# Ledger of designs, part 32: miniprotein binders against q9sl92

Target 1, 330 residues: q9sl92
Amino acid sequence: AMESDASCSLVLCGKSSVETEVAKGLKNKNSLKLPDNTKVSLILESEAKNLVKDDDNSFNLSLFMNSIITHRFGRFLIWSPRLSSTHDVVSHNFSELPVGSVCVTDIQFKGRGRTKNVWESPKGCLMYSFTLEMEDGRVVPLIQYVVSLAVTEAVKDVCDKKGLPYIDVKIKWPNDLYVNGLKVGGILCTSTYRSKKFNVSVGVGLNVDNGQPTTCLNAVLKGMAPESNLLKREEILGAFFHKFEKFFDLFMDQGFKSLEELYYRTWLHSEQRVIVEDKVEDQVVQNVVTIQGLTSSGYLLAVGDDNQMYELHPDGNSFDFFKGLVRRKI
Below, E stands for the ipSAE of ESMFold2; O stands for the ipSAE of OpenDDE; V2 stands for 0.75 times the mean of E and O plus 0.25 times the DockQ between their complexes.

## First folded at step 18 (miniprotein)

Design u4 (at its last look DockQ between E and O 0.74; V2 from the best seeds 0.80)
Fold by OpenDDE base, look of step 18:
Structure u4 (fold): chain B 330 residues (1-330), chain A 118 residues (1-118)
Amino acid sequence: as target 1 above (330 residues)
Amino acid sequence: SPDQIRELADQLRELVDEFQRAVENGDMDRVRELFLEIFYLAYRILDLARELMREAWRKGDPELEKEARELMRIAYELIDLAFDFMRAIRQGDLDRAQEILQDMRELADRLEELVQES
């Protein structure tokens, strides 16, 4: 049975007349494509009012677009009720989309994770990808930390504005998000070099309202807040772009060093002792090192019991980055 | 504590005065340093506000919640002003930069008002 390749609907939304004219242009040209040749249907927000069933669980386009006050990020939105990957939409259409465009979906069924990991996103997850441009290739790896930080701060901002108790979202290096020791999210960055710039696609997954497979943000608030005041995906995404634009500007002006203190307050790894493997004369030797921070290249910086500084490199074989670390003397 | 809020207000005033001097001298490196100091000062205010909010929730104290909310507002406004200041400087809009420094002084006054009400 040919699984009828269900046509993918992409709703195009613009914050202003500029982005709205881009949306019309894209629709008229039918220029947006998916990598799997899935049939794409482009719909303007003005036309979509009849397609958005009153499903209380659909992403509220108006709520999000009304919250956007940024200059560069999140002003052009692509929404789909069901999508293979938000990351595929923005990365494959990078040249057709304004820089800072975001793709959001309610259900992601082939979400790109790290390496071979498929991120399955059930309903209630915030799944989005957006685009940015960078000129210095040396700092492109650091953007994932800026993104992770912006997500954690966005959640706090929404809690503060709602008068909710603080949700302590922590960063597990290099790009996972944790609450109370459980994974609630993750970041994926990919880049391509084109026209003397790095075209960066940033994917984020955050479990806001689905208790599976681990936990969600609203599960932490359960019993502390009324259901009407729980975190909304639209609120978090709006707060994210507001934080991210500021942190990106600071990062581009003063480097990641300006954000390190805030990053180290948010990550899980302050003074963490980890076992690393050294290859000495074809023997694997295990050593213990203490994590001190990040190197300028974005690797873990650690100190040995010998007081030597080391850069920790992933071996590429372990899903647990902390089990597959190799130290290099710096 | 009231003493912590007063100390934060005094530090903010000092940083604003240093910011003004750095702008007048055209010392952009010092401006960038002072921006970070103000940025992290705002986060110290925010941390204190969040602690007070947690205490207010535990005690069921609506006055402490009100104080915590005002501190949060001041911290967020200070962050926004700091970024707006750096934007004004990059654009060469010194008049706007001076306006923002005055707005930051008003935030220091609002911090002191909270100490007097406590």
Scores: ipSAE 0.826, ipTM 0.930, lowest interface PAE 0.7, mean pLDDT 89
Fold by ESMFold2, look of step 18:
Structure u4 (fold): chain B 330 residues (1-330), chain A 118 residues (1-118)
Amino acid sequence: as target 1 above (330 residues)
Amino acid sequence: SPDQIRELADQLRELVDEFQRAVENGDMDRVRELFLEIFYLAYRILDLARELMREAWRKGDPELEKEARELMRIAYELIDLAFDFMRAIRQGDLDRAQEILQDMRELADRLEELVQES
């Protein structure tokens, strides 16, 4: 079949012969599936000349894979120029893929059918999802903070390597990324429990070179370093896995406490005063708390006006994030 | 500042000496603690380098950019050495661990060279 937006072709790329043999096995068995039974064609990177558009906006498979020096993460890549969800690819095929596999796309889209408007992400976003395994469910919720930290440091690492001023990407709890008060990305973690292991899938979206929605990393960089080499999605993804693998190892060996100081340096909420609103008989009761950090369970740690420590939780009944927080004394 | 860089070099040398003693004593809890001290020392160097790089671009100062890049190289190598050291210790490869400690001392020398070259 000729290449079109209607086909879902997944290009498989391995770092070494081990991952390449996995890719061949998957292709031969036609083993990967998407949630809505979208027809999937599996293509080895070596076969993919017809799919790779000579377009400046296409993800450069060779640039990414040549950069990878990790031992576990990012060594098996799934790419498509256009997907509904990179997260669905890795989560629904978790058992078929090597742990640490990454799915990346140039454009995510929403909506299908003849009469339905198709929304597409702006070009230039880095959209990827990858997998990991954990055994201790108590610390699984903390992995999103390790990922957030690794994203912020990867951006700085790429700037450093290129001799550019760093971009101060900040973390907004629980999993949003901000620059200069504007959102540039987000993280999504899901997990399933099976055979005494948690299968964790992590999705990341990062505004690298897109004009919308609000801002992107290259727009910020142009303000600080006019006429500079701009950031490429492939460089950031490579730097992400290099940093994440180190942070993940430290997290697994010594817990999140070992990363906390670095995390709070990049966090928006240090010393933040927040009004938590409770509704009592149609009256809004305001409680002022000061954010201190994260609890061991991964919620917000705060101190109230009574100098007591609280864990702040969503109440499930409010769409306003801070107005929906419930204090729980610890 | 030159005084900050000199203090960082002195701290690195002290931490390397403490690493060596902790390994000789078989004190793995102390080794893990010292890893974190070196890890965060490297990030203090990197923070300084990152601010110098921003200043270099603001002023158009290529000599400041060169200094920032050298500090960045030192910080990144120190991070890599710290993780490599922990791996060597976990594998029982004491020869590799000793080589890494020597490499860390050489990074402290590089920090002092930056002070003198200014």
Scores: ipSAE 0.810, ipTM 0.930, lowest interface PAE 0.7, mean pLDDT 84
ESMFold2 (binder alone), look of step 18: mean pLDDT 87; pTM 0.874

Design u5 (at its last look DockQ between E and O 0.77; V2 from the best seeds 0.80)
Fold by OpenDDE base, look of step 18:
Structure u5 (fold): chain B 330 residues (1-330), chain A 118 residues (1-118)
Amino acid sequence: as target 1 above (330 residues)
Amino acid sequence: SPDQIRELADQLRELVDEFQRAVENGDMDRVRELFLEIFYLAYRILDLARELMREAWRKGDPELLKEARELMRIAYELIDLAFDFMRAIRQGDLDRAQEILQDMRELADRLEELVQES
């Protein structure tokens, strides 16, 4: 049976006339491609009104686009009801899209995780990827922390605006998001060097409204808020771009050091004791170190019981980064 | 507490006055430092607001909820003003920068008003 190569529909939305003309140009050229050669159908927002069934679970393009007041991020939106990966859309079409373009989907069935992990995300998850450019390759690894921080602050911002007690979304290093000890999200950053710049693609997954596989944000609010006042994916995404634009500007002007205090208040690892492995003369020695922060390169900084500072490196073999750490004396 | 809000208001006024002096002197390094101080001051206000909001929800206290919401609004406005100030400075718009400093002083006055109503 030929699996009918289900054509992927991409709805193109622009905040202003500038982004709308870009959308028309992309449609006319049919320039957007997927890496698997899946047939892509490009649709303008103005044409999509007949395609978006009133499925209460579809991403509300108008709600999101009306909330956007940013200068650089989230002004050009690609939405699909179903995608293999939002990250593939933005990364493979980086040169065709305005910088700061975002791709959002309701269902992601081959989402890219770290390493070989496939993120399958059912309805109720906020799954998006967006583009940015950076010039200094030394700080590109730190962008994932800025993104993680912006997501946590976006969730709080939406709760605050709704008059709800904030949801304490915490960062599990390097790029996982936790609520009450359960994973609710994650970040993926990839970069390519082109035209003297780092083209960074940022993917985010956040479980907003699906109680599976662990928990979601709205499950934390259950019994505290009426259903009409629960968190919406569109609200969180809008708040994210507003926070991220500010944090990115601060990061580019004053470096990640300006955000470290806020990051350490949000992460799970303050004064955490971890076991690290040293390889000394073909023997594996386990040592305990205490997490102190991040190095300027974005690795975990820790102190040993010997008062020596160490940079912690992932061994590349452990799924749990904290089980596969190797210390290097700095 | 009312005393904590008053202290935050006084700190904001002091930082705004230092910010004005740094702009007048053309000390951009000091401007960047003071921006961070204001930024984290706004987060201290926001933390207090969030604590009060949690307490208001726990107690079912609508007046405490109102206070928490006003503190939260002040904190968010202060963050926006801080970023707008840095934008004005980067653009060389010193008039706009001075307007923003005045708007920050008005936020300090609004903090003090909350202390008097409590």
Scores: ipSAE 0.820, ipTM 0.927, lowest interface PAE 0.7, mean pLDDT 89
Fold by ESMFold2, look of step 18:
Structure u5 (fold): chain B 330 residues (1-330), chain A 118 residues (1-118)
Amino acid sequence: as target 1 above (330 residues)
Amino acid sequence: SPDQIRELADQLRELVDEFQRAVENGDMDRVRELFLEIFYLAYRILDLARELMREAWRKGDPELLKEARELMRIAYELIDLAFDFMRAIRQGDLDRAQEILQDMRELADRLEELVQES
């Protein structure tokens, strides 16, 4: 892999005059920074005409902002046609940005580093990251499931509003999104603890209209509703924030239990029987378990045929649920 | 089925009456419980509508599609009204809360009308 310093332009867009004044302040102070010493050029939406004109498949800022009816999330947007990481933009600048700010890009490429599971983002993917705050660290790990549910419901909501058959996006624990056995997206949550609050950054990638590497939502839709209007990234993102804000409020008021019924409707693992393999004294030992749900801490709860309880962790297990096999990671 | 839609309409009317009483009694624990019942009632309506939409597309049935879309509108309005109601209660805006309860009763009437139009 090659390493180089790069430059990027970040277009700042606010829903209302309040957010627009924040954008002006950020530009005047030149206050946003990226971790790889990429030079950042801040530009206001009013100044961005040439960037949009040079790429007519670019994220449509006005289409997105016109769709926003939220009170907290998605009201401040950062866009660039090409970025190494939308997640780095919001996480490294968390304190500079209004909470609930979103960064979106048309193309996300591999950044510097040695991170596994790096997303490849061809054009047509919806790639975004946004921020939130939480106070209770015990429930912070559950936010990724609230986000996953909101993504799946947002896709259905857009189909519903267009009079189209819904796309049955399923959740593969912990953070993957699937349609017809093929991965179409994923969620990444990170957090830091500062000033008695958890600063949470959420990254989402969703294959809306890309030709590769697997499938995309519009390919599935064409199979169910030929000649239909296709889904736009802006519509899905708007629907996401509308749905997420409601689910987040419910989650914070009444806990994840209030959302469990919806979550398990979209989950791949309800009553799934899997074989758990483990290495004991250089031998492979197999145990059959039935997936029950999530623990209060957000791990998998399973019951073995011996009626013993198992807590399955992503860091300690390799999961291939389509083959009914769970292996211990090494 | 028509019987499912009637049952959903009856359940909505009952829940709205319970909402009214819980607010009048100042019983916020009951209000939260009823919110969740209405929230999931709306999702039951939406699930029905989504299955009808898929069937309408499979059969090329425009009347079934029209029914599915109306059920979807009712479900989404009910979800929005439920969240708006909780916001109104938290803000102490009881006039707005009363308007929302009446809007929910009108949604139950719209559900009943769909059965009669079949």
Scores: ipSAE 0.799, ipTM 0.923, lowest interface PAE 0.8, mean pLDDT 84
ESMFold2 (binder alone), look of step 18: mean pLDDT 86; pTM 0.861

Design u6 (at its last look DockQ between E and O 0.65; V2 from the best seeds 0.74)
Fold by ESMFold2, look of step 18:
Structure u6 (fold): chain B 330 residues (1-330), chain A 118 residues (1-118)
Amino acid sequence: as target 1 above (330 residues)
Amino acid sequence: SPDQIRELADQLRELVDEFQRAVENGDMDRVRELFLEIFYLAYRILELARELMREAWEKGDPELEKEARELMRIAYELMDLAFDFMRAIRQGDLDRAQEILQDMRELADRLEELVQES
């Protein structure tokens, strides 16, 4: 049978000489892989002149790297104009990449059951994935909430820097981001346990400047800012790593409790009263509960009017927070 | 409001004095508690500034915008100083830590100046 595979170019960029030497080593060994049999070509940023053009509205590697002042996260970057998944790049190559490496793409396309040459994803979205390590498995599920908070605050920080009114990005538990009642982003965390450490990969998608969805961040700013002062993906990503590194340090030193006040001011669910439907012996039983916050394991905690506690799991329930209804799954 | 800004300045001065005493006593648990209080004080200033910035844009009020920008600058500086202070303490650099505490006191003075100028 005829062998026909797609190919993929990954551009490697380091903040300093340390990361640049890592990129050279990776290129020379050609050790990065993708799960879909795509051939991978590794290119140093210095070699990628024809892929990094101002005219192409591609992710600007220099703009991003000039913005980075972090010590751990975002200092090693992998970029491609098109990828099936930034998450696959960092998760399947976790051991080969410095911890804190980030993969960014301009276009992310559907890969399952479709040809790799089909382009279906909108342009202008900030699509990235990065890595971290943790040792305490009990708090690993909480990292997605730290990431969500850092994304919302990074957007506000960029607006502040530009002299603009902030965009009120809200968190819809567990991992969605909303503005004006419309979804603008999402977070995905996966982990594996190896050598007494949890290897965590975090993927983020954020509608910054895409023309296809009904809402993106720059659509909210139209009428408030000239085109030259709209949000750039590179600025948001830089601000994200600055904010995330500080929040991650605080989270690791003092736990998620240290960030809870800020988190609960940002999510959609503070003191939200919902009806929880349960099925008992083929009968529907309804209880009114008030959302209290998150459990130590990251599940939703609520209390009924009778002071009984409810722990609501994302997989065990159907959630419609906009209608105020939670239905227990069988 | 001017009363809110004055309250924030008073809180900052009190927290800085407690920071200095906690360091002198070698009480790292108290240092961590005070760091968190200053972290959230900085965010309270920042969120006030963000509310004023939105109001300034809605009303077309450039003087309110100027006040919001000054509060933002103070909040971001305070946040950076707080994290730099913890770094100085971890490195055992007590001279740098004392410089940072003085810089925080100067930020409280800048908050008071905003109340006098509004």
Scores: ipSAE 0.756, ipTM 0.903, lowest interface PAE 1.0, mean pLDDT 84
Fold by OpenDDE base, look of step 18:
Structure u6 (fold): chain B 330 residues (1-330), chain A 118 residues (1-118)
Amino acid sequence: as target 1 above (330 residues)
Amino acid sequence: SPDQIRELADQLRELVDEFQRAVENGDMDRVRELFLEIFYLAYRILELARELMREAWEKGDPELEKEARELMRIAYELMDLAFDFMRAIRQGDLDRAQEILQDMRELADRLEELVQES
């Protein structure tokens, strides 16, 4: 049975007249494509009123777009009720989209994770990807940490605005998000070098309202807040772009060093002792090191019991980055 | 504590005065350093506000909640002003930069008002 290639609907939303004219242009040219050649239907927000069923669980375009006051990020939105990957939409169409464009979906069924991990995102997850440009390739790996910070701070900002106790979202290096020791999110960054710039696609997954497979943010608030005051995906995404624009500007002006203190307050790894493997003369030797921070390249910096500093590198084989670390003397 | 809020107000005033001097001297490196100090000062105010909010929730104290909300507001406004200041400086809009420094002084006064009401 040919699985009927269900046409993917992409709703195009612009914050201002500029982004709205871009949306019209993209629709008229039918220029947006998916890498799997899935049939794409482009719809303007003004035409989408009949497609947004009163499903209380659909992403509220108006709520999000009304919250956006940023200059560069989140001003052009692509929404789909169901999508293979938000990351594929923005990365494959990078040249057609304004820089800072975001793609959001309610259901992601082939989400790109790290390596071979498919992120299946049920309803209640905030799944989005957005674009940015960078000139210095040396700092491109650090953008994932800026994104991680912006997500953790966005959740707190929404809690503060709602008068809720803040949810302490922590960073598990390199790009996972944890609450109470459980994974609630993750970040994926990919880049391509084109026209003397790094075209960076940033994907974020955050479990806001689905208790599966581990936990969600609203599960932490359960019993503390009325259901009407729980976190909304639109609120978090709006707060994220406001925070991210600030952190990105600071990062580009003063480097990641300006954000390190905030990063180390937010991550799980302060003074963490980890076992690392050394390959000495074809023998694997296990050593214990203490994590001190990040190197300028964005690797884990650690100190040995010998007081030597080491850069920790993933072996590329371990799913658990902390089980597959190799130390290099620096 | 009231003493912690007073200390934060004093630190903010000192940093604003140093910003004024750095702008007048055209010392952009010092401006960048001071920006980070203001940035992290705003986070210290925000952390204190969040602690007070937790305490207010635990005790059911509406006055402590009100104080915590005002501290949160001050912290967010200070953060916005810090970024706006750096934007004004990058644009060469020194008049706007001076206005923002005055707005930051007013935030220090609002911190002191909270200490007097407590």
Scores: ipSAE 0.782, ipTM 0.907, lowest interface PAE 0.8, mean pLDDT 89
ESMFold2 (binder alone), look of step 18: mean pLDDT 86; pTM 0.864

## First folded at step 19 (miniprotein)

Design t1 (at its last look DockQ between E and O 0.83; V2 from the best seeds 0.82)
Fold by OpenDDE base, look of step 19:
Structure t1 (fold): chain B 330 residues (1-330), chain A 118 residues (1-118)
Amino acid sequence: as target 1 above (330 residues)
Amino acid sequence: SPDQIRELADQLRELVDEFQRAVENGDMDRVRELFLEIFYLAYRILDLARELMREAWEKGDPELYKEARELMRIAYELIDLAFDFLRAIRQGDLDRAQEILQDMRELADRLEELVQES
């Protein structure tokens, strides 16, 4: 049986006439490609009325686009009902897409995780990737923290606007999102240097409405809010771009230091004691350090019992980030 | 508490007056510092509002719910104004910057109104 080359449908949406003309141009040129040479079908939002089944579970393009008030981010949207990776779409087509373009999917079946972990996203997860440009390579590693912060604040913003008790989404360094000690999301940033700029692709996965495998945001609200007032993926994504644009502008103007206080209020690691391994004369010595913050390079800053400050580096061997840390004196 | 809201209102007025002086003096470094102070002041208002919202839900108190909602609005408006202010200054639009400072003063007045209704 010839596996029918399942053509990937990409629906192109523009917030304004500018982005709409870009969508038309991309469709006419058929310029968007996937890394695996999967056949891509480009469809304009205006033509997609027949593809958006009235299935209450599909990403609502109009709801999201109506929420976008940003100047640079989220104004050009690519949606697919099923996609291998949103990250592959934006990264592979970076030069063809407006900066700040976002790709969203309802189902991601080969999602790139930070590790070799494939993020399989069932329905009810918010899976998106977007593009940005940065000039200073020294601060590119810090963008993941700005994104993490913007996601946590976006969830709170949606709760606040709905008059709900906020969901306390916490950051597990470096790129995981937790609620009540359970992982609900994660962030992946990749970059390429081209034309004197860092082309950054940011992928986010957030479990909004699927109770498996751990929990979701709406499970926290269950029994407090009516089903009609639960968090929507479109609302969170709109709030995310609104928060992210502001935080990104502040980050570019005043550096990550301007956001550190807010980040430390949101992360899990304030005064956390962790065991780090040192190699002394071919012996592994375990030392306890207390996490104090982040270094300017974006590593964990910690203090030893000797009152020495240390930068914590991943050893590359441990899957447990906290067990696989090596301390360096700074 | 009413006293916390009053203190936040007073701090906002003081920061706006310092912003006015920094703009008049052309002190852009001070403008950036004061921006961060206002930004984090807005987050303090928002934290208080979120605490009140939780308490309102736990107690089923509709008046506490309204207070929390108004504080949230003020905090979000203050954040928007702070970023708009920086944009106005970067564009050299001093008239718009002055309008925004006045809008921030009106937010301080709205905070004080909440204290009087409590």
Scores: ipSAE 0.842, ipTM 0.936, lowest interface PAE 0.6, mean pLDDT 89
Fold by ESMFold2, look of step 19:
Structure t1 (fold): chain B 330 residues (1-330), chain A 118 residues (1-118)
Amino acid sequence: as target 1 above (330 residues)
Amino acid sequence: SPDQIRELADQLRELVDEFQRAVENGDMDRVRELFLEIFYLAYRILDLARELMREAWEKGDPELYKEARELMRIAYELIDLAFDFLRAIRQGDLDRAQEILQDMRELADRLEELVQES
């Protein structure tokens, strides 16, 4: 009688009747799968409303969907109270889901056999993944910076809407988010090439209302505006898609250059001097460089004191910007 | 601060006039350039509003709070109008585009009204 297979419930929610019919089709076909062969149960939002009555801090699907004014992104939602990876849900099922679909979970954990590259998140963390398509592979790496910027601006937008002092979320290159020197989130982008398009999946984790591991947005807000209304994950996600859709349209129309000024106001590396170390035959070679920005390909651009140019890559370098040290992999 | 708000209002009016001329000339490259100028003007307004909001909370100043909130509303409306303008132009909806330009001029008037209030 004992089940040895894990199971997972995914609640499907659409903004409009178009997305609701997609959800019905997916449920009737039982067409979503997970890479670890976990049994998947698909539940329509209408079927779940009587089963989710008492969870204090569950993601509110209606609150989120009521906030959505986008035309492409965030209009189809997949939610589960707990998952091993929101990223796997959207990336493994890319072709079955509308482009722009988002998967959200209340708790993300490393499942059995998953000890690598999965964000663990407690309840209160905004953990989501969504999809997009692009044709130009040269600019795919820049998507993570558009997403990072949209996250930071979405947090400020929610504060502004509520009449609260802004939370200055900063970007630590390439994909980390910080407040007051403490990490509050991160971004993961993956892509595959199929049918002459890049299928891009974007994962985001953001510490909104979780007490650990470091700090969260609501803890920072309490320090600036005691007794204020706190930020909700649903509000931030809605604001994110509103901002991201606009930034993505601008990015696709005019390139990342159109967003660069706003991006460089938000990152931690303005005017930063660092030492770039290379290890060659047991010798450490050090060069002092000043961070200038991003290359057109999305890598880190720096200039040495002798005006030599350095292009630093995430997979080609080890980075400790707080100690002013960047190591090139040999 | 009052001088900053007047300057922002004047810049907005100048940019809207340039928008109108660029559309009349059919110069879409210029329209995209002007979009970016208005987009970043809106963020300059928003930056000012965000600093005023922090100050209002630090001092407990309700009048500063109201000023910050109105500047925020103007900035967000301006961003939305700028994107709507590009959309209207791409759709060939010139009547809507002209309505949007007029709405932007009204935002400049709202900026000036803030310098007259206490």
Scores: ipSAE 0.801, ipTM 0.922, lowest interface PAE 0.7, mean pLDDT 84
ESMFold2 (binder alone), look of step 19: mean pLDDT 85; pTM 0.850

